Miniprotein binders against b5y8h6. Designs and how they scored, part 23

Target 1, 289 residues: b5y8h6
Amino acid sequence: MQKVIVVTGLSGAGKSTVSKALEDLGYVVVDNVPVDLLHNLLELYEAKNQEQLVAVVVDSRSLRHQGEVSKFVADLKDLKNRMPLDVIFLEASTDTLLSRFNLTRHLHPLVHATGSRIALIEAIEREKELMSELRDVSDVVLDTTGMKERDLVYQVENFIGKDRGPEFYLISFSYQRGLPTNADMIYDARVFQNPYYVDELRTLTGLDDSVAEYVRADHNYGRFLDLWVELAERSYNEHIKMGKPYLVIGVGCTGGQHRSVLVVRDLSDQLTKNGHKVITWHRELGSVN
Below, E stands for the ipSAE of ESMFold2; O stands for the ipSAE of OpenDDE; V2 stands for 0.75 times the mean of E and O plus 0.25 times the DockQ between their complexes.

## First folded at step 22 (miniprotein)

Design t2 (at its last look DockQ between E and O 0.01; V2 from the best seeds 0.00; counts 0 for: pae O 7.5 > 1.5, placed apart)
Fold by OpenDDE base, look of step 22:
Structure t2 (fold): chain B 289 residues (1-289), chain A 100 residues (1-100)
Amino acid sequence: as target 1 above (289 residues)
Amino acid sequence: SPEDLQELLKQARRLVRMAEKAEKQAEELEKKGDVQDALRSYYYAFFRYLWAIWELRQALELETDPERKEKIRKEIREYLRKAYELEEEMEELYKELKEK
């Protein structure tokens, strides 16, 4: 039985990209469906075409008021009990959304008259508030901050593709730039010796062997890595019992380029060796592995 | 309000136009043998017809003139018929896709 996919999230977070990605995966994608019809439509399609891949994109144009959001959330909960259904929520940092709107969009759905930067910020924050309840019930939350279209497509394919989805989603990040908003757990890689103060390593990343050698030479590195692997696996086992099919782990360091990147690599390698499906995202490097 | 009624009717008409366009596109795609794209277009049309019906049902609740009510009811019946026809077409196309 194929899952019905509901795509939602913040304006500018990448719903159009996800829609296209789903189409490429064979989904029939319907955009901008009234919330009141969604329940009946999904039921109808489930009854008639259980094997047809169907995705619905819902945005703030369809969810204008809190009452509509609450009703939609209630409908989604009901539908999940009746059919395989996954909700994907897309979000990004306010700065990222502002940048994207400046580049691609002239008007925010919640802004009727003003194209000012201030008005746009207010609209983004209002939408975040409006969509918060929906985010809370979403099965997959994707923070698209720093992602190119190709990165987001890759994430969609990994999470929704016909193959087994990831068990672990590992994200390297900079504490200075904020935490991943979708992380279930955060590991602090700052506990290791900092390669930033080594001239020959400063301009490199945790993807480079010289950086890896330096950080791995830390007397605590091996022990921490082992503990983090164990914690990840134990946490995953508990998460699946709660109905969440994957665990998101953020690994942070100061700059997000060296220690965090390396730890994500090594965690990924070890978890993969242990038989887990792992995907990685290096937020500050803008690379997906 | 009367303004609300007119807006609902306007929206319904817009949706119907979009549905008709999508249906035509689907038929053309089907003739070309592009079953997958045809199916997508049929789904689009189907959803728009249902959406139009939903808008018209709301309009019907606000309309007080009996003749106008009857006109709305007639339109609802027409679009329900269209939706049904599209469902049948989509089912056939889906079966075709499964056989390939």
Scores: ipSAE 0.017, ipTM 0.281, lowest interface PAE 7.5, mean pLDDT 84
Fold by ESMFold2, look of step 22:
Structure t2 (fold): chain B 289 residues (1-289), chain A 100 residues (1-100)
Amino acid sequence: as target 1 above (289 residues)
Amino acid sequence: SPEDLQELLKQARRLVRMAEKAEKQAEELEKKGDVQDALRSYYYAFFRYLWAIWELRQALELETDPERKEKIRKEIREYLRKAYELEEEMEELYKELKEK
């Protein structure tokens, strides 16, 4: 059975944009589903054993009290035991949500007074408290603060399906050819001893173990690698908080054949061991790993 | 294991379709003069091709039939070629954006 997607989250956080993105990916999106009907709806799709991609957008009007939220959480846990299912939770800053409600003139489901800015702020904050249990059990939390529609679509594409999307792309490159234009960060591997000046290493690459041994023997190598791994992980965490889908790190050396290639290999190995999904591209070698 | 192989191939095909869609969108945006948005769409396509290649390399490790392995290798070469073509396009658009 294909994995089903349940979309939920704060009112005004972008459920309609996610719905459109899922439709573009071939999902049949069932919108405004009350929480009480979720079980029945998904059981019907499971019974038909369809290969159709199904997404359900939960009706926020069904989640006004803690009891309703707690029941929804219980229902999700039960459903996840019976079928492949991911929950996407959408959120945004209070200021962003306030702005979105002012522009759309839609009434927040928890507001008891129309048009009041203070009442709207209070409703948004109350909804955040109310939904915290649901947020904690969701498989994907998307902060839509400041996102363009296309960025949210990319985020949806990156997180849905059976596997997580990549967290890191590592690109080895030649300074002679120029920096990759799509890199968020650049690490300069020219600080390490250059294998080019060793006859037996000159025609090899950073994929060869003898080159790796030579570069790793540089007394700076281990420390720089450790610091670069730490910087990569800290930078990734900040980027994802800002709504970026992944971090792109370029690693350069003069020719792009030896030192940058090895550094990318070792960075990838360490980040992968730390639990990250990493894709590497050795630009000057034409290799993706 | 056979299920794993088929899942990798399905994922790669999905990623390529997504890359092709983003590439088409980027071309339309470029024609309209929306250079920054076109560049962003080309970036999406580029990284989707890299991801698809990564999935195909994993599938290549699991595949045992020589003819099917060669088919996968041909796909990898094709998508790598597309990635380099996109890189050239991205470099040209980035230069335009930076000069403005």
Scores: ipSAE 0.543, ipTM 0.864, lowest interface PAE 2.0, mean pLDDT 84
ESMFold2 (binder alone), look of step 22: mean pLDDT 88; pTM 0.886

Design t3 (at its last look DockQ between E and O 0.01; V2 from the best seeds 0.00; counts 0 for: pae O 2.7 > 1.5, placed apart)
Fold by OpenDDE base, look of step 22:
Structure t3 (fold): chain B 289 residues (1-289), chain A 100 residues (1-100)
Amino acid sequence: as target 1 above (289 residues)
Amino acid sequence: SPEDLQELLKHARRLVRMAEKAEKQAEELEKKGDVQDALRSYYYAFFRYLWAIWELRQALELETDPERKEKIRKEIREYLRKAYELEEEMEELYKELKEK
């Protein structure tokens, strides 16, 4: 039986992009289906044991009340026991969602009127609360903050691909712009010497050799990296025991362009050498390695 | 509400149009030998018919006019038939895919 994918999450988080990505991967995507009907459709699919890739997109339009969310969560748990099913939850920072809504001029499903900025913020927070239980049972939580459509497509392909899913998801970020919302662990790269104060390095990134050489010259760099690798591997092992399929590690620095980027790169390299499947995302650079 | 009824009927009709389009696409793909894509399109049609039926059943509960109720029932029967036909076609295509 082919794996069924349920796509859910916050309004504006990129469900439409994910839907299209899944279609491009050969999935039949059913969008905005009522929860009750979804259950029936999935049961029917199970009964036929069809070898078709099926994805369903469920949003707050279908889940208007907490009772509906709870019921849906219960249904998902039951379905997971009966068929291969993954739940992907999409989210983003409030600021990102605000920006996206402002750009698209789409009304938030929970906002009945052309609401003020305040009304939109309230609606976003309400939706977060409403969807929290669903987020908790999701197999994959993607923070789409700073992602372009191409970036999100790439992430979907990496997580849903035919091969074994990633063991590690490493995200470089700026502390000034907020933490990744899906991070299980945060490493602070600010402990290393700062290349920002070097004029020649300021305009470069942690992907550049000159920046790498500068930061790696820090007497603590090698030791911290080793410790972070060990911690990551140990943490991953414990997460698997808890039923989590992967570990999300955020690596932060002040600007999110130099030290954090380098550490993510080096961590990825070492973990990969150790035999792990690693996905990286540089939030502030908008690049995936 | 009467508004809810009209919305359900309108949406159901849209779903049916989408299903018919998908079915036609599937048939064309099948003729070209693109069995996997045809199967995908048949699934689209299948799910949309089921969705339309679900909405029509809800509409039937809200409708008070006997003549309109009968019309809805007739549509439900028609789309159920379509769904079953599509299911059979999909089964045949699956068999074909397994034999290749």
Scores: ipSAE 0.107, ipTM 0.536, lowest interface PAE 2.7, mean pLDDT 85
Fold by ESMFold2, look of step 22:
Structure t3 (fold): chain B 289 residues (1-289), chain A 100 residues (1-100)
Amino acid sequence: as target 1 above (289 residues)
Amino acid sequence: SPEDLQELLKHARRLVRMAEKAEKQAEELEKKGDVQDALRSYYYAFFRYLWAIWELRQALELETDPERKEKIRKEIREYLRKAYELEEEMEELYKELKEK
């Protein structure tokens, strides 16, 4: 069975946008599902077509009391024992949710005089407390505060692709041209001896074995590479906890042809040996492959 | 394994459609002067093209027919060209953001 997506979260936090994003990815989205019916609905889909992409959007009105939330958490744990399943929890700041609810009402002067805003604030804060157990067991929490619809769609698409897609993007670059604008971290390969000043190596790149031999002969190379591999893996683990399923590392040297290219090559090799999915991009090499 | 090849090709082409959609959105945002949002959409497109290329290279290893292998190589070259063009665009827009 394909991985089932369960969408839940705070009222008004953006479930409709997530539903549309999942539909665009090929999911059959079942909206407004009461939590009590989740087990039966998913078992029916499992029995009929295990290749179908199914997403379920839980009806917030089914989760108004702690007993209902605790039951839902238990149901999710049981379902995870039976099928591959991920939970997306949507939230937003109280101010954002308040604004969103107020914009959907027709205004009447008498209603504003009664302090309806205070009652809504209290309901939002109560829902946040009520949902905390569910939030804690969700596979991803997407905060939609200040987020444009397109950005939420990108985050959904990133989450859905997390198990199949790359975990690392390694970009070699030239400091002369400037830092890549899309990197999370930068490693400076200028610390290693520079093959540019060796005539036979100048026109080659870090993809050539003779350049690799020259740079690897630097007595610092092995030590830095080992530390950079460990830092990459530790940084990646922290990024996935924050909902970003990949890490972008730039590796630079002066010309971007030799040292940075080799480091990306060797870093990619070690991360791949460690079981990671790695993509490399040599910004300065230009290519027709 | 033939089913694995077809799944790689199907998914890679889906990734390209996602990249092209994000590119178009970024171009529209750029025309409106919304440089920061345009950059985010260009970054998204760029990484989707790289992902598609990565899957096409895996498909190339599985494909045995010389004519179909060359078709895959042609696609990879086209998407590499797109990725390089996007990187130039992202750099240009980033400079605009810094100057303002």
Scores: ipSAE 0.658, ipTM 0.895, lowest interface PAE 1.2, mean pLDDT 85
ESMFold2 (binder alone), look of step 22: mean pLDDT 88; pTM 0.887

Design t4 (at its last look DockQ between E and O 0.01; V2 from the best seeds 0.00; counts 0 for: pae O 5.2 > 1.5, placed apart)
Fold by OpenDDE base, look of step 22:
Structure t4 (fold): chain B 289 residues (1-289), chain A 100 residues (1-100)
Amino acid sequence: as target 1 above (289 residues)
Amino acid sequence: SPEDLQELLKYARRLVRMAEKAEKQAEELEKKGDVQDALRSYYYAFFRYLWAIWELRQALEKETDPERKEKIRKEIREYLRKAYELEEEMEELYKELKEK
């Protein structure tokens, strides 16, 4: 039985990109369906086309009031018990959303007039609040901060694609720029010697061999890596029992360029060697591996 | 309110127009052999008809004139028929896609 996909999230977070990605994967994507009809429609399709890939995109235009969101959440919970259904929630930082709206969109769905920057910020925050309950019940939360369209497509393909989804989603990040909003666990890579103070390494990244050699030379590196692998695997097993199909691990350092990147690489390598499917995202570098 | 009723009816009619357009597009795509795209368009039409029915049902609850109620009921029946026809078409196209 094929999974029905519900795509939702914040305005500007990339729903259109995800919709297209799903279409490319063979999904029939339906946009702007009334929330009140979703339950009946999904049931109908389950009954008639169990093997047809169907995705539904729901946004704040359809969810204008808290009551509608709550009803939708209740409907989704019911549907999940009756059919294979995954909910993807897309979000991004307020700054990212502002930037995207400034570049591509003139109106926020919750703003009736071409408003000031302040009005847009307020609208974004209102939408976050409105959608919070829906986010809480989502199966996949994607923080699209720093992602290009191609990056988001890649993420969708890995999470929803025909093949086995990832077991681990590893994200390198900068503590100075905030935590990944979708992380289940955070590892602090700042415990290792900092290559930033080495002139030859400062302009490089954790993707470079010289940086790798420097950080790996830390007397604690191997031990911490081993512990983090073990913790990841144990945590994953517990998450599966809870019904979550993957574990999101954020690895942080100060700048998100060197130590965090390296640790994500090495964790990915080790987990992969252990037989796990791993996806990596280097938020500050804007690269997906 | 009477205004609410008129808005519901207006919206339903708009949805029907969108559905009809999507259906036409689907038929054209099907003729061209673009089965996948045709299927998408049929789904679009299908959902719009169901949406229109939903709006009309709400309008029916608010309408007090018996003649107008009957007109709404007639429209609902028509669009239900259309939805069923589209469902059958989608099933056929889906089978075709699987055999390819």
Scores: ipSAE 0.021, ipTM 0.366, lowest interface PAE 5.2, mean pLDDT 84
Fold by ESMFold2, look of step 22:
Structure t4 (fold): chain B 289 residues (1-289), chain A 100 residues (1-100)
Amino acid sequence: as target 1 above (289 residues)
Amino acid sequence: SPEDLQELLKYARRLVRMAEKAEKQAEELEKKGDVQDALRSYYYAFFRYLWAIWELRQALEKETDPERKEKIRKEIREYLRKAYELEEEMEELYKELKEK
């Protein structure tokens, strides 16, 4: 059975955008599902078609009281024991939600009085308190405050691909051309002995074994590589906590042909050996990438 | 295995569709003068092309038919070309962003 996606969160936080993104990814999206029907619905799909991509968008009107939220949390835990399932929780600031409700004139599920601004603010804040238990057990929390529709689509796509996609992009570059503008971190490989001044190596690259042998012979090479691997892994773990799906590391040397290329090659090999999914890009090497 | 090969090819093509959509969005944003947002979408497209190439290289390793292998190599070359073009665009836009 393919992994099921359950979409939940604060009213007005962007469920329709997430639904559209999932449909574009090939999911059959069942919208406005009351929480008490979730179990039965998913059991029926499990029994009938294990290859279908299914996403369920939970009806916020089913979650008006703590007892309903607590039962939903319990149901999610039970379902996770029986099928692969991830929960996406959507949220936004009170001011953002207030603006969205005023613009659309839709009734908030927790509004008990006429649609005054004070009643709406109270309903939004009450819903945040009510949903906190569910938020805490969700697999991802997407904060849509200040987020354009396309940015939310990118985040959904990143989440869906998280278990398959690369964890690191390693880019070799030339300081003469300039830093890659999309890198999170920069390693400076100019600290190692420079093959450029060896006639036989000058026109080769860090992909050639003779260049690799020369640069690896630098007494500092092994130690720096070990430290850079450790720093990469620690930095990746922290960036993932911040919601970034991957880490981009630039490795530079003057010409971008020798030392930076080798370091990217060796760093990639070690990170891959450690179990990471790594993509390399040698910016200064054309068709040989 | 044949199923693993088919999955790799299918997923690579999904990634390319994502990259093409983001590239088109970036071009529209650039025309509107939204340089920072355009750059973000170009970055997204660039990394999706690199990921697609990575999937295709795994497919190439598993494919045994020489004719199908060459077809995969041709796709990889095309997407590499796209990645280089995007990199040039991203550098140009970044220079524009820094001047502002």
Scores: ipSAE 0.767, ipTM 0.922, lowest interface PAE 0.8, mean pLDDT 88
ESMFold2 (binder alone), look of step 22: mean pLDDT 88; pTM 0.887

## First folded at step 23 (miniprotein)

Design u1 (at its last read DockQ between E and O 0.14; V2 from the best seeds 0.00; counts 0 for: placed apart)
Fold by ESMFold2, last read:
Structure u1 (fold): chain B 289 residues (1-289), chain A 100 residues (1-100)
Amino acid sequence: as target 1 above (289 residues)
Amino acid sequence: SPEDLRKLLEYARRLVRMAEKAEKQARELEKKGDVQDALQSYYYAFFRYLWAIWELRQALELETDPERKEKIRKEIREYLRKAYELEEEMEELEKELQKK
């Protein structure tokens, strides 16, 4: 059975945007599902079509009391034991939610009157308290504070692809041309001996074995490479905890032809041996990619 | 296997559609002068093209028919060209942000 997506979270936090994104990805999205019907609905889809992509958006009006939330958490745990299932929890700051409710004039599930600012603030904060147990057991928490719809769509697409896609993007670059600002981390390969000043190596790249031999002969190379592999893996693990499923590492040297290219090559080899999915991009080498 | 090959090709097409959507969004935002948001969409498109290429290279390893192999290679070349074009756009916009 394909992995089922359950969408839940704070009222007004962006469930409709997530629903649309999932529909665009080919999911059949069942919206406004009361929590009590979740088991029966998912059992029906499991029996009917194992290849169907199904997403369920839970009606927050089914979760008005702590007992209902606790039961839903238990139901989710039970369902996870029986089928592949991920939970997306949406949240936003109180100020953001207040603005969204005022703009759309939707009635918050815990408020009986529209336009009462104090009652709305209190309802939002009560909902955050009620939903905290559910938040804690969700597979990802998407904070939509200040987030454009487009960015939320990208986050949903990243989450759906998290178990399939690359874990590392390694970009070699020239400091003369400037840093790739899309990098999460920068490794400076200028610390190693520079092949540019060796006549026969000058026109070659870090993909050539003679350049590789020269740079690897630097007495610090092996040590730095080992530390950089470890740092990359530890940094990746922290990014995955924050909901970003990949890490972008830039590796630079002055010309971007020799040392940075070799480091990307060797770093990619080691990370791949460690079981990671790695993409490399040599910014300065053009058609080599 | 033949089934694995089909799934790789299908997923690559899905990634390309994501990349194309993000590229279109980036160009619209650039026209409006919203440089930071345009860059975010260009970055997203760029990495989606790279991911699609990565999927296609796996498909290439599984494909045995020379004619279909060449078709996959042509797709990879096209998406590489797209990635280079996006990189030029990103660099241009990054220079704009660097200027105070």
Scores: ipSAE 0.757, ipTM 0.921, lowest interface PAE 0.9, mean pLDDT 87
Fold by OpenDDE base, look of step 23:
Structure u1 (fold): chain B 289 residues (1-289), chain A 100 residues (1-100)
Amino acid sequence: as target 1 above (289 residues)
Amino acid sequence: SPEDLRKLLEYARRLVRMAEKAEKQARELEKKGDVQDALQSYYYAFFRYLWAIWELRQALELETDPERKEKIRKEIREYLRKAYELEEEMEELEKELQKK
């Protein structure tokens, strides 16, 4: 994503969460900037340090009328031609926004008084209409309906951050010691021939070549590995759609020392070759790769 | 390059700060009885530590100074320990959630 980000969208859609996430990613975040000053501020930051990450948050408090929105859209188009700029638009369902406003007891910017539920609905719908032009020119539209705060943070980190987060966390483990608590999926490496019964291999780990050769000699190993890679990639793609831009895979064997470790290594290698960022953790060995 | 090395180390440090913040939040949520939210914050912290370790390992491959290498190794060991501690806490919270 670009070094300069404009965050906008509907009131209550999660701009504050995104702002905070961007700060954590090293962005200098300027909130509630008047539209008239946006151009000057962004130019100033560009002139000062082109390597500085800058985010500007703009909401309906600054964009009260259609004329202001149209002007802002025009300004954004101009800025995009002059600097690397992305626009993120946050939205949510009317029901979700109603719920959030009811919980926080904050007044909607377009509501002048503590109004009825009906007044709030009308305000939300008016804001949607008002912001529609801006939504149409946004580079990223994030629907935060049903998202937890953490899910939104994960999406920001994955899509907006200079460096994409890990796509896969692969954890080797022992079934005797329990499943990883945060695993989305578990692969059972016990289906392969067990090196534990080979004296020369028993004291070694799946990190050792001799163990690797032994387990890979299993007639099912290659096929299972291929299937697991495919399943991992397909599952990852679906997780992104659900707002979780990473997949945690636990790979288990009896002792967590040989087969599980090897499978994690080989999965990591293949997924990395396929262009994914992969982190491995061998729980029972105390190693992270 | 030296610049690449610096960037990796800086990013690792940022990840650790994120982890520490999330861990603190998790503890606060736990005290309030918000177990599910606490668990999510612990997960976040856990993965940030693992990510930091991964970045540090990349840095270790680029570092040529023995003393600096040892410093990086020490940090890796520290964050690995944190990851294990968090795993234990997460396990306890998950058990609690299953009982409800």
Scores: ipSAE 0.665, ipTM 0.893, lowest interface PAE 0.7, mean pLDDT 87
ESMFold2, look of step 23: ipSAE 0.752; ipTM 0.917
ESMFold2 (binder alone), look of step 23: mean pLDDT 88; pTM 0.880
ESMFold2, fold request of step 26: ipSAE 0.645, 0.691, 0.668; ipTM 0.879, 0.898, 0.889
ESMFold2 (binder alone), fold request of step 26: mean pLDDT 88, 88, 88; pTM 0.879, 0.882, 0.877
OpenDDE base, fold request of step 26: ipSAE 0.606, 0.585, 0.583; ipTM 0.883, 0.876, 0.876
ESMFold2, last read: ipSAE 0.605, 0.745; ipTM 0.860, 0.917
ESMFold2 (binder alone), last read: mean pLDDT 88, 88, 88; pTM 0.878, 0.876, 0.878
OpenDDE base, last read: ipSAE 0.614, 0.632, 0.619; ipTM 0.887, 0.880, 0.881

